Miniprotein binders against q9bqp7. Designs and how they scored, part 75

Target 1, 240 residues: q9bqp7
Amino acid sequence: VPQNWFPIFNPERSDKPNASDPSVPLKIPLQRNVIPSVTRVLQQTMTKQQVFLLERWKQRMILELGEDGFKEYTSNVFLQGKRFHEALESILSPQETLKERDENLLKSGYIESVQHILKDVSGVRALESAVQHETLNYIGLLDCVAEYQGKLCVIDWKTSEKPKPFIQSTFDNPLQVVAYMGAMNHDTNYSFQVQCGLIVVAYKDGSPAHPHFMDAELCSQYWTKWLLRLEEYTEKKKNQ

## First folded at step 6 (miniprotein)

Design w48
Fold by OpenDDE base, second read of step 7:
Structure w48 (fold): chain B 240 residues (1-240), chain A 103 residues (1-103)
Amino acid sequence: as target 1 above (240 residues)
Amino acid sequence: SERIKRLEELAKEILRLVEELEKITDDPEVLYLLDMAELLAEFALDAAKEGDLEEAEELLKYAIEYLEEAVEIVKKLGVSPEIIERLERVLEEAKRTLEELRK
C-alpha cells in the first residue's frame, strides 16, 4: 500500500464535462521545472528485471544491426513516432491550422492503422498538453484527451512494428496513462475530470490498431502501482 | 502444498513453451516477449517458494499473456500451422490450469 495515498479522481470535479468547455483543445506548454516527469519516474524506477530484459534486448539488437545500425534504428523509430504524433495532432485539431498538412505526414501506415479508432474519437479537450500534480509533485505531457466511444479518456498513442494485442504488452504505458489522468484531475488548468484511459497501438504496416481501453476500475488499480513507483522515485532521490 | 506444486509445474510448462518458441523464431520482438514471459515465470517460481501464491498466479497470468502475443506474432510470420496449433493448445492448457488454480 502506498504510504502517501492520493486519489486518482477528484471528488470536487464533476464527471460531466461542463458544456462551457472551450471548443478548442487545450495545449498547455510543459514548463521545465525541477519537478520530475512521469517518464523520468517510470524510467528510474524500473525493476532490475525490466532493466536486464531491456539491456538483453538492446545487446541482441546491437549484435544483429551493429552499434551504428542500432543507433539508426532507434533514431528512425523516434522520428516515426514523432511524425505520427504530429499527424494525429493535426487530424484531431478542429482548427484547420492551415499549417500545410504535409500530405506526406498523413500518408503513413500508422495513420492508416488508427483510422478505425479515430472514427470513435470525438470531443477533443486537450492535445499535447502539460499536466501537473501539485500535491504529488510530478508533471507530464499527455497526447490527447477526448471521448472514445462516448467516454472521456486520456488517450496515449503508441507506434509498434508488431502486434500488441494485450495491454500487458504495453509495459509501463498503463502507468503513464493513469499518471496523466491523476495529474489532470488535480491540475487547476483543467476544469473537467477523466475516468478512463485508452492506449492505442498503431502499426507501421497499416493493419488495424489495437485499442486498450482502461475503465475506472482498471485505472484505479494501475494508479496504486503508479503511486508506489512515485514513492520509490522519491526515496531514491532522498538517498542521492 | 499441492497448490504450490501445481504453480511450480505451470511455471515450468511456461518455461518449456518459451524454449520451444525460441527455437522457431529469431524475431527480436517475439524474443523480447519470450524473455518477459521467461522472467515472469521465474519470478512466479520464486514467489511460490516464498509462499506468495497470489503473486505467483499474477506473474503466471502475465507470462501467459506475453506468450499469447508471441504466438500471434509468430503465426503472422508464416510459421507452420501444425507448430502453431500445437503451441496454441499448450497455451490454452496453461490458461485453463491457471484458472483452475485461482479458484
Scores: ipSAE 0.019, ipTM 0.324, lowest interface PAE 5.8, mean pLDDT 86
Fold by ESMFold2-Fast, scan of step 6:
Structure w48 (fold): chain B 240 residues (1-240), chain A 103 residues (1-103)
Amino acid sequence: as target 1 above (240 residues)
Amino acid sequence: SERIKRLEELAKEILRLVEELEKITDDPEVLYLLDMAELLAEFALDAAKEGDLEEAEELLKYAIEYLEEAVEIVKKLGVSPEIIERLERVLEEAKRTLEELRK
């Protein structure tokens, strides 16, 4: 159990729509400062073995692709993910902001992959929006908050390559989602309560994306694990 | 202990460079490279404390490589030549220090 436990859900908030909810999705800008991000906390609490495995993977890829090929590969993966998120933000926004170059991504496999999931998404409350937990002192940038099959969710969009360019795990993805959820539920920039999560893994070849739904109970379980990672991060920083 | 202290000093220098570069840019690719360099330097510090000097040296080598890539991107963002020259000098010193310790 975490030493500094804090609840994920805010009893002062409701997950039901109310008159104060904006019609336009919120997009609070992320302000960089000394407060750690969710992704930084997770990356810095990887095991030494996982970090060493990442370096071994990098060495193998460089042997196969050459140094320039490896850099091109990782840059392309990053760029494709960024453009996929931009396309999704455009699709889910009331006002279209899609550039002509992004129209090519709408015709690519990733967007085709998520079509069956998007038909079940409505009531968008936030897109590419910053969250901050003042009490636990961390920040994040969440992808989307919307109703999925009638339930308000923090939705995280993931792209999958075969083979995967980075060491990714489903375990850390749920931690990321609940970290954003807990922050948003206690962030004064937001007025609503989120109790569910959704991780959507989209495929480059257009194969149907896999939705991983997290109910309130599962979110609470992962929240405890996130608090342990946050505690580990804080302890490591104290001992420097 | 001397070799451990030198590796710890180098890891801390890398962490300071990461912090400095984070203040210069919010470019997502640079931030990714900085996150990797920071992670590697943190774990190099842990490896050194555990007496795994070979692992600490390998982790620091890759941390420096990520920082070199970050500086190359930052050069394209219009940062002053004086800042770039200083960053490149510090990285070159870090590389020399690491090579001396690996001998």
Scores: ipSAE 0.008, ipTM 0.146, lowest interface PAE 11.7, mean pLDDT 78

Design w49
Fold by ESMFold2-Fast, scan of step 6:
Structure w49 (fold): chain B 240 residues (1-240), chain A 103 residues (1-103)
Amino acid sequence: as target 1 above (240 residues)
Amino acid sequence: SERIKRLEELAKEILRLVEELEKITDDPEVLYLLDMAELLAEFALDAAKEGDLEEAEELLKLAIEYLEEAVEIVKKLGVSPEIIERLERVLEEAKRTLEELRK
């Protein structure tokens, strides 16, 4: 159990829509500063098992592709992920923004993969938007906040290739989602309460994406684990 | 133990290097590689404290690989010669620490 507990949900907020809510999705820009990001905290506090599994995957890929081939592969995976996120932001944004974007972004296998998920997404409230937990002192950039099957969720879009899945972020995906959720629930730039998460894994070949829904209870369980990682990071920084 | 003290010093030096580079560059790959090297050095320290010198050696070898990649990327980023020299000194200290573990 963490030494300094803080609640994930804000008792002063509601998930009900307010008349003061903006008609367009929020997009708060991420400001670079000394406050650690969610991804940095998670990367600096990986377990020995996580590091071992990551290294085994890396060695297997290098054996198959060569060192130069591995670098090209990982660069391509990164670029594909970035393009996928850009396409999703365009699809979920107002119609006018969509018309200004490259239409090729909308025709990838990854976009085909998520079509059945997107049919259940509505009421988009934030896209590619910065969050900051003012009390716990961390920041992040979340992908999307929207209703999934009628429940307001922090939604995180992931890409994957079968049979060679990219594993670096798979173990900490739930922690990432709840970290964003807790930050948003206590960030003065936002007025609403989010209690659910959704991790969507899209596939390059257009195979149906897998949604991993996290209800409030599950989010609370992962929130405790996130607080422990954040505490570990803070102690590490304090001790130099 | 000389081995344990060298690993403690190495882990602290890598952590200090991460903090200094965070002020100069936001390149996510370099920072990731250095974060991994620091974690692996800490795990090597833990293994050495438990008396598992074989595991400590393997973990430190991995830390060295991440440091080597970080050096190559930093050289291509055009950062100051002073930063490159610090990275190279940390890498050399890691290699010396590995040789000490092998004794």
Scores: ipSAE 0.007, ipTM 0.304, lowest interface PAE 9.2, mean pLDDT 79

Design w5
Fold by ESMFold2-Fast, scan of step 6:
Structure w5 (fold): chain B 240 residues (1-240), chain A 103 residues (1-103)
Amino acid sequence: as target 1 above (240 residues)
Amino acid sequence: SERIKRLEELAKEILRLVEELEKITDDPEVLYLLDMAELLAEFALDAAKEGDLEEAEELLKWAIEYLEEAVEIVKKLGVSPEIIERLERVLEEAKRTLEELRK
């Protein structure tokens, strides 16, 4: 699908705040299960090289930890990521939603890791909110839409055990961010335009998180790649 | 073919680094990262031999990412400065090889 037929940015929308915009961050629930999610599209369209790398990583981990140890390890990584996202939603939500938060989440190294990024985050517009691209027929659940250093961004929070100082080492994460951005920009539940992305990689040991800012040009470049993955998914689904 | 010779030498040098680091450290992460860099360099070599320079470029970019991560970890492990310098030289050679593929 050519990028110019399905642009990431909506020319009918402004990046300026609308007077009718809600003052409370939006949290639209994910309702549809027939329409593919961003993560499903990306998982089903991995390249042969990506599949090879994933399988080699699994085999190496199984050799070191055993099958039960590997299962425990991956379960713990997933749980830590979920807790990190819950803590961030709590921190960024209005004060009335913070009273019941789990204080143990604030003691994690991941929260320490992200503190310097949070100082630059303001104007939260959406948290854990569903997006749908009605024309391209995909859905997603984005983490956060807020201003980072004055720029309205789709923000994706990641946890990692190894350093990710380069955006390329975050794998398909840029595609995930632009897929959410394009969907939000064309979703009638939202009235604003997002043109920037931010991938924040937080570390378990509390070392400073790596922010990967994506300007409009970079988002447009990754949007083209996302459209190719979506097309590949659609063709693969027809052949099943 | 200068490009193919550079990729061959790069892959061999990464393998030599893996072998030497295995004797000094059993850190599974750095050994994994270097193993991945070596495999990606071999894949880039195979793609280049078949005339697929776009695929070779993409694979070599991935190898560079793994090498960059390995450099950061190795610096924290307190290995000898000579090993760190060698890894940094291999990273720089990988970047030069990538630029040569782009010509």
Scores: ipSAE 0.005, ipTM 0.198, lowest interface PAE 11.1, mean pLDDT 78
Fold by OpenDDE base, second read of step 7:
Structure w5 (fold): chain B 240 residues (1-240), chain A 103 residues (1-103)
Amino acid sequence: as target 1 above (240 residues)
Amino acid sequence: SERIKRLEELAKEILRLVEELEKITDDPEVLYLLDMAELLAEFALDAAKEGDLEEAEELLKWAIEYLEEAVEIVKKLGVSPEIIERLERVLEEAKRTLEELRK
C-alpha cells in the first residue's frame, strides 16, 4: 500500500462533462521545472529486469547495426513517433486551428492504422497539454483527452513495429495514462474529470491499431502501482 | 562446458513451456508474461554462448518467475487441472535444475 495515498479521482469535480465544452482543445505548455515528469519517474523506477532487458536489447541492436546505425535507428523511431503525434494533433484539432496540414504527414501507415479508432473519437478537450499534480509533485504532457465511444478518456498514442494486442504488452504505458489522469483530475487548469484511459497502439504497416481501454476500476488498480513508483522515485532522490 | 550445455537445455525447456502455455490461453496478461519469459530465455541462451553463465542463470530465474505468474493466472482462468498439473511439474523441474546449476 502506498504510504502517501492520494485518490486518482477528484470528488470535488463533477463526472458530468460541464456543457461548456470548450470549442477549442486545451494546450497548456509544459513548464520545465524541478518537478519530475511522469516519464522520468517511470524511467528511474524500472525494475532490474526491465533495465536489463532494455540494455540487452540495446547491445544486440548495436551489434547488429553498429553504434552509428543504432543512433540512426533511434533517431528515426523518434522522428516517426513525433510525426505521428503531429499528424494526430492536426487531425484532432478544430478546423480553425488547423496548421497547414502537411498532407505527407497524413499518408503514414500509422495514421492509416488508427483510422478505425479515430471514428470513435469525439469531443476533444485537450491536445498535447501539460498536467501537474500539485500535491504529489509530478508533471506530464498528455497526448489527448477526448471521448472514446462516448467515454471521456486520457488517450495515449503509441507506435509499434510489433503487435501489442494486450494492455500488458504496453509495459508502463498504463501507469503513464493513469498518472496523467490523476494529475489532470487535480490540476486547477482543468475544470473536468476523466475516469477512463485509452492506449492506442498504431502500426507502421497500416494494420488496424489495437485500442486498450481502461475503465475506472482498471485505472484505479494501475493508480496504486503508479503511486508506488512515485514513492520509490522520491525515496531514491532523497538518498542521492 | 557441461554447465553451459545444461543452461542451454534449461533455456530450451523454458521455451517449450512457453509454447505449451501459448496453446492453452489467449489471455493477454498471460501472453505478455510468456513473451517476457521467452525473451529472457533467448537472452539466457545468448549469455550462455558468450560464456556469461551468471547472467544466463539470472535471466532463466526471471523467466521462471514470469512463467510461475503465468501459470497462476491460467489456473484461475479454469484451464484443465490435468494441464495445470503438468505445467506445474515442468516448472518445478526447471526451478530445481536452475538451483542445481547455481550450486
Scores: ipSAE 0.017, ipTM 0.344, lowest interface PAE 5.9, mean pLDDT 86

Design w50
Fold by ESMFold2-Fast, scan of step 6:
Formats: structure tokens, C-alpha cells, sequence
Structure w50 (fold): chain B 240 residues (1-240), chain A 103 residues (1-103)
């Protein structure tokens, strides 16, 4: 158990729509801050097994592709992920900023992959929005908060190149989701409560995306693990 | 070379067990543990081929530990007792093989 335990859910909040909730999805920009991000905390507290796997995967990829080829591969994976997120934001938002470019993105295999998931997504409340936990002192940028099959979820969209997935992006996905959830539930910029998570892994070839649903109990279990990672990060910072 | 062959066979056995477990559950925590075990088994194969026997043994030990965690979670899901017994038997065989190789 973490030394400074804090609840993931806020007892003063409801997961039901509030009359005062904005009619358009929230999009609070992430400001550069001294406070660590969820990503930074997770990267700085990887287990020795995770560090070994990441380093070994990198070495293997460099052997296969060369150093320039590896850089090109990782850049391409990043670009594909960014475009996928931009397309999803366009689909889920009532407003569209780039008509022609969005149309091209909508035809990707990744978008085809998530079609059956999107049919069950409604009531979007936040898109590409910043969260901050004032008490636990961390920040993050979440992808989406919406109802999935009637349940309000923090939704994280992932892309996968089946043969060669980017290992680091898969390690701590559940911890990332609950970290965002706990922050949002205690962030004064938001008025509602989220109790569920959803990780959606989309495939480049258009094969059906895998939805990994996390109920309140599972989120609570991963929240405890996230608090331990945050505690480890804080301890490491004091020793540096 | 015999020890290298034995390590390669154990790594392949672990990879087959990962495939079996992937067929019976979509639980995200189990799938995460299986991804870890799969990567570790693949790297153990590489280490064995390079003649790094001690490293291969340590990596396989970690892979088995992740598989043990996965099976414990699968026991709590709606999976038949016969499947659980088979998975546990294969895991125990893998553990015994590793112990024998480390002697």
C-alpha cells in the first residue's frame, strides 16, 4: 500500500450529466509546468524488466533496420498515431478545422479498425484535454472522455503495427488511464466523475480494434499501482 | 550446444503457452503479462543463440514469473477446470526444465 494513499473517485461528484456542463467538449490546453506529467512519472519509474525489454527491443530494431532506419520507423509510428488522434478528434467533435486533410485521415486502416467501437461512443465531454491533480501534484493530457456503451469513460486511443509494436507505448496503458481519471475527478476545471476506462487498440490493416474496458473495481486496483509509481518518482527526485 | 538447444526449446514452449492463453481471454491485464512473457522469451532465444546462457536463463525465469501471474488471474475468470489444470501442468514442466538447466 502507498504511504500517501488518496482516493481515485471524488465522493462529491456524479457521473451523470449536470445542467451546468458545457454543451461542447472541453479542450483545456496543457501548459508546460514544473509539475511532472503522467508520461514522465511512468518513464522514470519503469521496472528493471521494462527497461531491459525496451533496450533489447531497440537493439533488435536497430540491427534489423539500421540506425537511420530505426529513426525513420519510430518517426513514422509517431506520425501515424498523431494522424489517427487528429482524425478521431475531428469525428467526435461537432467542429472541423481542416476539411480536406481530415477527409484523407478518415480513410486510413486505423479508422476502419475502430468503426465498431465508435458506434458505441456518445456524449463526448472532453477531447485532447489537460488534467491536473493539485493534491498529488501531477498533470496529463487525456485523449477523450465519453460514454462507451452508456458508461462514462476515459478513453485512450492506441495504434498498433502488428508485427513490430512500439513497446514503450503498451507497457503502462492502464496506469496512464487511471492517472488521468484520478486527476480529472479532482480537477476544479471539471465537474463530473469518471469511474471507467477504455483502451482501444486500432490496427493498421483495418482488422477490428480491441476494446479493453476497465470497470470501477479494476480502475481502483490500477490506481493503487499508479500511486506506488508516483511515490517512487517522488523518492527518486529527492535523491537526484 | 546441448544446453543452448534446451534453452531454445524452453523459450519456444513458453511462446506456445502464451499463444494458448491468448486464445482463452481478452482480459487487459492478462494480455499485458502475456506480451511481457512473449518478448522475454524471444530475447531469451536471442541470448541463447549468442551463447549468453546465464542471461537466457535469467530472462526465461522472468518470462515464467509473468506467465504464473497470468494464470492466477485466468483462474478468477470463467475458464474450465480442465484448461486450468493443463496450463498449470505446462507451467510446472517449464519451471522444472529451467531448474534442471540451472544445475
Amino acid sequence: as target 1 above (240 residues)
Amino acid sequence: SERIKRLEELAKEILRLVEELEKITDDPEVLYLLDMAELLAEFALDAAKEGDLEEAEEILKWAIEYLEEAVEIVKKLGVSPEIIERLERVLEEAKRTLEELRK
Scores: ipSAE 0.015, ipTM 0.404, lowest interface PAE 7.3, mean pLDDT 81

Design w51
Fold by ESMFold2-Fast, scan of step 6:
Structure w51 (fold): chain B 240 residues (1-240), chain A 103 residues (1-103)
Amino acid sequence: as target 1 above (240 residues)
Amino acid sequence: SERIKRLEELAKEILRLVEELEKITDDPEVLYLLDMAELLAEFALDAAKEGDLEEAEEMLKWAIEYLEEAVEIVKKLGVSPEIIERLERVLEEAKRTLEELRK
């Protein structure tokens, strides 16, 4: 058995709802510290192919849009994603005052895109909440933990202009989801166990969002890949 | 340019394979590998159009590696022999295109 083997699921946690679980979704704030985040680990351990493909994509975009146009494009994509997440948090939080939805094409399109997925989401337990793996020493900020079609999931909301009909089209997103899942399952701030993931890709034009459901077996497969990325990150830091 | 035409057709054929396999399998690894192969074939095409044949060769070589992995996984999935043969034909076309770039 590998020396650094760690399970994604916590054998000490029940897969049934805990009566002591909060009635309102948890929102533990992410605190700055020296512990690496999931996104940092993934960004620092991209394969040579991934790094090269990102640089080539950047060069093409700059060629098409110019440097100022590229900066405007990336800034706008980031802002749209941030607003989409804020809108979803508001919609899914039962204790927040229902805010007026901004009536604009980009925000309206993404929210329209995800409506059919939201119909199947219930039992929200965490929103925009910090997780930390107590043993593997990494942190993250997950979007949502809720039941999707009756199964408790770590849910990650993504925006995209390009169609993403299949999970593999989303790069490291499955690794991100299982990293959050493993952290939450071993974080003392949480009492429940999550065994499933869901990546939801929403579209600007309002086209139906693509849900990519990850069952326990698929999560375990991606967990193994995440552990390799985390090990690579840790070894890279030791060499400095 | 015949080399550019071959790269255009290769990229299109890989894209068609992605679209067809998406209809019959939800295996995440196969679809990821084919998406990567398609993207790399597009990069090879762009490099060739710019006259950078060395870069085109390197991109296509990586595309071939992804296609080879996809073939092995598809064989294990037990998909129809027709789909496997089509994937193998695309892989052979990629290898022939690579040989053309090297000349």
Scores: ipSAE 0.013, ipTM 0.331, lowest interface PAE 8.0, mean pLDDT 78

Design w52
Fold by ESMFold2-Fast, scan of step 6:
Structure w52 (fold): chain B 240 residues (1-240), chain A 103 residues (1-103)
Amino acid sequence: as target 1 above (240 residues)
Amino acid sequence: SERIKRLEELAKEILRLVEELEKITDDPEVLYLLDMAELLAEFALDAAKEGDLEEAEEFLKWAIEYLEEAVEIVKKLGVSPEIIERLERVLEEAKRTLEELRK
């Protein structure tokens, strides 16, 4: 159990929209800050086992693709993920949020993969929006906050190639989602409460995306694990 | 013990170089390479602290290689040649330090 426990949910907030809430999805810009990001905390507190698994995956890929091929592969996976997120922001936003129109991006296999999920998504409240936990002092940039099958969720979009999925993202996806959730619930830039999460894994070949829904109880369980990772990060930095 | 401290100092230098490059560009490919270099440098610090010197050296080798790729891309983005020359010099010094530690 964490020594400095803090609740994930804010008892003073509701998941119901306020009449004064903006009708357009929020997009708070991420500011460069000395405060650590969710991604940084998670990367710096990986277990020895997680590091070993990542290294084993890397070596297997290098054996198959060569060192240059591996670097091209990982860079391409990252760029595809970024372009996928930009396309989703454009699709879900009523405003032009992309700097330039890209027709090829909108017709990718990843976008085809998520069509069935998007049919169940409505009431978008935030897109590519910065969150900060003012008490616990961490920041993040979440992908999306919207209703999925009637429940308000922090939604995180992931990409996966077949037959060689990029396994690194599988380690801490639920922790990332609840970290964003807890920050948003206590961030003064937002007025609503989020209690559910959704991780959507989209496939390059257009196969139907896999949704992983996280109810309030599951989010609370992962929140405790996130607090332990944050505590470990803080202690590690004190001893640097 | 001296070798452990030198590996830790090299990892910290790599992290400083990552931070400097992050201030120069927002190119998504470069940012990905920098994220990988940062992650690997942190892995190297953890390995060095546990006394796993061979593992630490391997992580640092990969971090440097990612940084070399990042600098090559940044050279094409119209960044000042003077800044590029300084970055390349620091990176070459890091490579020499690692080779000395591996020998």
Scores: ipSAE 0.007, ipTM 0.136, lowest interface PAE 12.3, mean pLDDT 80
Fold by OpenDDE base, second read of step 7:
Formats: structure tokens, C-alpha cells, sequence
Structure w52 (fold): chain B 240 residues (1-240), chain A 103 residues (1-103)
């Protein structure tokens, strides 16, 4: 049980999204402060076993691709991920803010992969927006807040290639989503609350993306795990 | 033991190098590599304290590999040659120290 329990949901905020679809999604810039990011907390609280498994995977990939091939691969994964997020931001942004859609950004297997999910996405409230939990003292940059199948969600977009368990092996994606939810729900920059999460895994080959919907109950379960990770991080930093 | 102390010193040196690199770049790829190096160096410290010297050495090896990659990317990003040379020197010293400890 977390020593410093804090609710994921804010009882002072109405669960009813104020029906006014904001005409423009929020985009709060991330301020890099001494405050740890969600990603940093999750990474720094990985177990020795998890790190070992990742390194073993890396060594296997290097054996298969060569060192240069692996470097190229890693760089390409990061680039593809970045481009995918940029493309999604462009797609989900209101048309008036659409700079000339670089048609090249939209021509990706990942974009094709998420098309069926995008059909169920509406009411975009935030895109690439910073969240801060003032009490728990962490920050994050969330990908998207929108309605998925009529439920307001924090949506996190992930890219995956079949042979590459790296992103899939991070069982921490649900923790990331709930961390963003909890922060947003208590961030004064946001007037609304989210109760659901959605992880979308896009595939390079354009095969249908896999949606992982997280209801309020599942979010609450992962929230407890997130709090434990945050406590572990905080304790680790005090002992340094 | 002297070996434990040297491993701890090396881990601390790696952590200092991470901090220096974090100050000169905001590149997400580099920052990821630095976070991995930091994590591994911290695990090396823990392993050394636990008396698992072989594990500590392996973690430090991996940390150094991440730093090497980070420095190479930073070099391509057009960081000052003077800064790069300093970082490369520190990194090379760390590698030599690790090799000495593995004997």
C-alpha cells in the first residue's frame, strides 16, 4: 500500500465533461524543472531484472543486425515514433491550425494502422500537452485527451514493429497513462476530469492498431502501482 | 575491498558524465541513453554494495556503452568540439578503469 496515497480522481471536478467542446485543443508547454517526469520515474524504478532483460535483448539485436545496423534501427524507431506523433497531432488538430499537412507524414503504415481508431475519436480536448501533479510532484507530456467511443480518455499512441518487444516489454504503458490522468485531474490548467485511459499500439505494416481501453476501475488499479513506483523513486533520490 | 571502492568511484564518474551530457542536449534519443546509463550506474553501485562485483562490472560496461552512443549522437548534433573532446577523454578513462578492474 502506498504510504502517500492520493486519489486519481478529483472529487471537486464534475465527471460531466462540460459539453462545450473546446474549439481548440489545449497545448500547454512542458516546463523542464527539477520536477521528475513520468517517464523518468518509470525508467528509474525499473528492476535490475527488467534492465538485464532489455540489455540481453539489445545484445541479441546487435548480433542479428550488427552494431551499425542496430544503431540505424534505433534511430529509425525514434524518428518513426516522432513522425507518427507529429502526424497524429496534425490529424487531430482543428483544420484551421493545420499547417500544410506534410503529405509525407501521413503516408505511413502507422497512420494507416490507426485509421479505424481515429474514426472513434472525437472531442479532442488536449494534444501534446503538459500536465503537472503539484502535490505528488511529477510532470508529464500527454499525447491526447479525447473521447473514444463516447468516453473521455487520456490516449497514448505507441508504435510497434512485430519483432521488437522493447515497447511491448515495458509493461509500464498503463502506468504512464494513469500517471497522466492523475496529474491532469489535479492540474489547475485543466477544468475537466478524465476517468478512462486508452493505449493504442500502431503497427508499421498498416495492420489494424490494437486499442487497450482502461476503464475507471482498471485505471484505479494501475494508479496504486504508479504511486508505489513514485514512492520508490522518491526514496531512491533521498538516498543519493 | 579496494575493488569495491574502485567500482563505486567508476559508477560515480559515469553519473557525473551523465549529468554533464544532460546539460548540453535536449535530444530525446540522447536523453533516453543517458537515463539508461544513469540507471545502470546506480545498479552497479547497488551490486557493489551487495558484494556482487561481477554484476557491478557488467552494469558499468553497459552504462559506458550507452554513454558512447550518446556522445556520438551529441557529436553529430554539432556540440562544441572542446566539450566533445572533454567528454570523450572522460569516457575513455572510464573504459580503461573498467578494463583494469575486470583483470
Amino acid sequence: as target 1 above (240 residues)
Amino acid sequence: SERIKRLEELAKEILRLVEELEKITDDPEVLYLLDMAELLAEFALDAAKEGDLEEAEEFLKWAIEYLEEAVEIVKKLGVSPEIIERLERVLEEAKRTLEELRK
Scores: ipSAE 0.023, ipTM 0.446, lowest interface PAE 4.2, mean pLDDT 86

Design w53
Fold by ESMFold2-Fast, scan of step 6:
Structure w53 (fold): chain B 240 residues (1-240), chain A 103 residues (1-103)
Amino acid sequence: as target 1 above (240 residues)
Amino acid sequence: SERIKRLEELAKEILRLVEELEKITDDPEVLYLLDMAELLAEFALDAAKEGDLEEAEEYLKWAIEYLEEAVEIVKKLGVSPEIIERLERVLEEAKRTLEELRK
């Protein structure tokens, strides 16, 4: 149980659109700041089990690919993820003109993988947008806020070489989603309430993406775990 | 402030290097290391503007570590000598700026 508990949802906000809402998705730029990002907090507070599993994976990959091959593989995975996010922002933004680069990415297996998910996505309210939790002092850059099957969600797009049928296999992804959600719900740059999350794992071979939906109750459970990670980060920083 | 001006110029020069290298290489490791160095230089600038020179020094020290890694990788990539020379100059400027903060 965290010592400095704070609610994920803001009772003064609604998930319903109102007449004053912008007609275009919000894109608040991430300001460079000494306040830690969600990804930094999670990276600096990995559990002993997560560290062990990551090291084990690295050693096995190096054995299979060699050190140069491992470097090339991880670099390519990172670059593919970046390009996938760029393509999705272009697809979901009504004001974005598709560039030749974006159109080439639309032919990728990852984009093919998410087509069935995109059919259920509408009412986009934010894309590649910065969030800051003013009370808990952390920042983040979320991928997307939109309605998925009629529910307003923080949506996080992930790429994977292998299928991930269970949410537990998404390594801290649920914590990342609820951290963004809690920040947005208390960020004065936003006026609406998000109560649900969606992690979409897209596959390189074009196999149908797996959507991992998080309802309000599940988000609340992961929020408590995120608060513990944030507390651990703060304590580690004080002892440096 | 001269210290703040030096940090501003350093961050801008690192950003220019990122933009230049993006045109000649798609190696995400080099681009990642330079992005991290630029971010940390901005953090050092923000800390210095707030009067926290000790925190600025720590951020700049981390930026230098990322720049050193970037130099080693770029040398192995076969990029033009001019780019390597620019990156080495930026690294030297960062180290000199760190010594100025210590004063």
Scores: ipSAE 0.000, ipTM 0.107, lowest interface PAE 16.8, mean pLDDT 78

Design w54
Fold by ESMFold2-Fast, scan of step 6:
Structure w54 (fold): chain B 240 residues (1-240), chain A 103 residues (1-103)
Amino acid sequence: as target 1 above (240 residues)
Amino acid sequence: SERIKRLEELAKEILRLVEELEKITDDPEVLYLLDMAELLAEFALDAAKEGDLEEAELLLKWAIEYLEEAVEIVKKLGVSPEIIERLERVLEEAKRTLEELRK
């Protein structure tokens, strides 16, 4: 257990909608740059093994594609991920008619991959929205908060080139989800409680996406691991 | 090479386990651990093919650690005895392969 332990769930909050909830999903812009982001904390506290695996993958890709080819490949992967997130935000927004529709975004293999998951998603409460943990001093930008099979979840959408996820797409995803969850549950911009997570890995070739559901108990377990990473980050910052 | 052949078969068997467990559980921790073990076994194979037996040994050691952790979690999930027995056999084969790399 971390020395600066803090609870993930807020007992004063409910996961049920009420009449005072906004009719459209929340989209709070990310504003504070001096407070570390979830992704920064995770990147700065990668294990030696994780660093080695990323470097090994990078070396293999450079051997196959050349340095310029690798840069083009990584840029393209980033762009495809961005387009996938934009398409999902458009699809899940109740004001979709006010959004610009792009046929190419809506017909990607990644969107085909997630169709069966989207059928089980409803009650969207937040899309591409900033969260901040005032007490633990970190920020994040979450993809989506919605009901999945009747459970309110922080949902993280991931893309993968092949049916098996990349090393990058498997790194710390559960920690990222629970970090967002804990921040949202203690962020005054939000009034509801999230206790579940969902990681959805979508495939470029349209193969069915893999949903990885995290119940409250599993989220609590990963929350402890996230707190340890945050503690490690803080300690490393003191030594610089 | 017998060492390369053993590593190739080990990597294939770990991949088969990942595919089978994906059908019966969506537990992200188990799937992550198995994906890591499979990836590390593939890297160990690549290192061995390049003649880097020291790197192959290190990577296979890490694969074994991930497999051991996955076995302990899977035993708690109530999966079939046949799946648990296969996981244990793969772990045993990985340990034997590691010993062969050291010779």
Scores: ipSAE 0.014, ipTM 0.357, lowest interface PAE 7.3, mean pLDDT 79

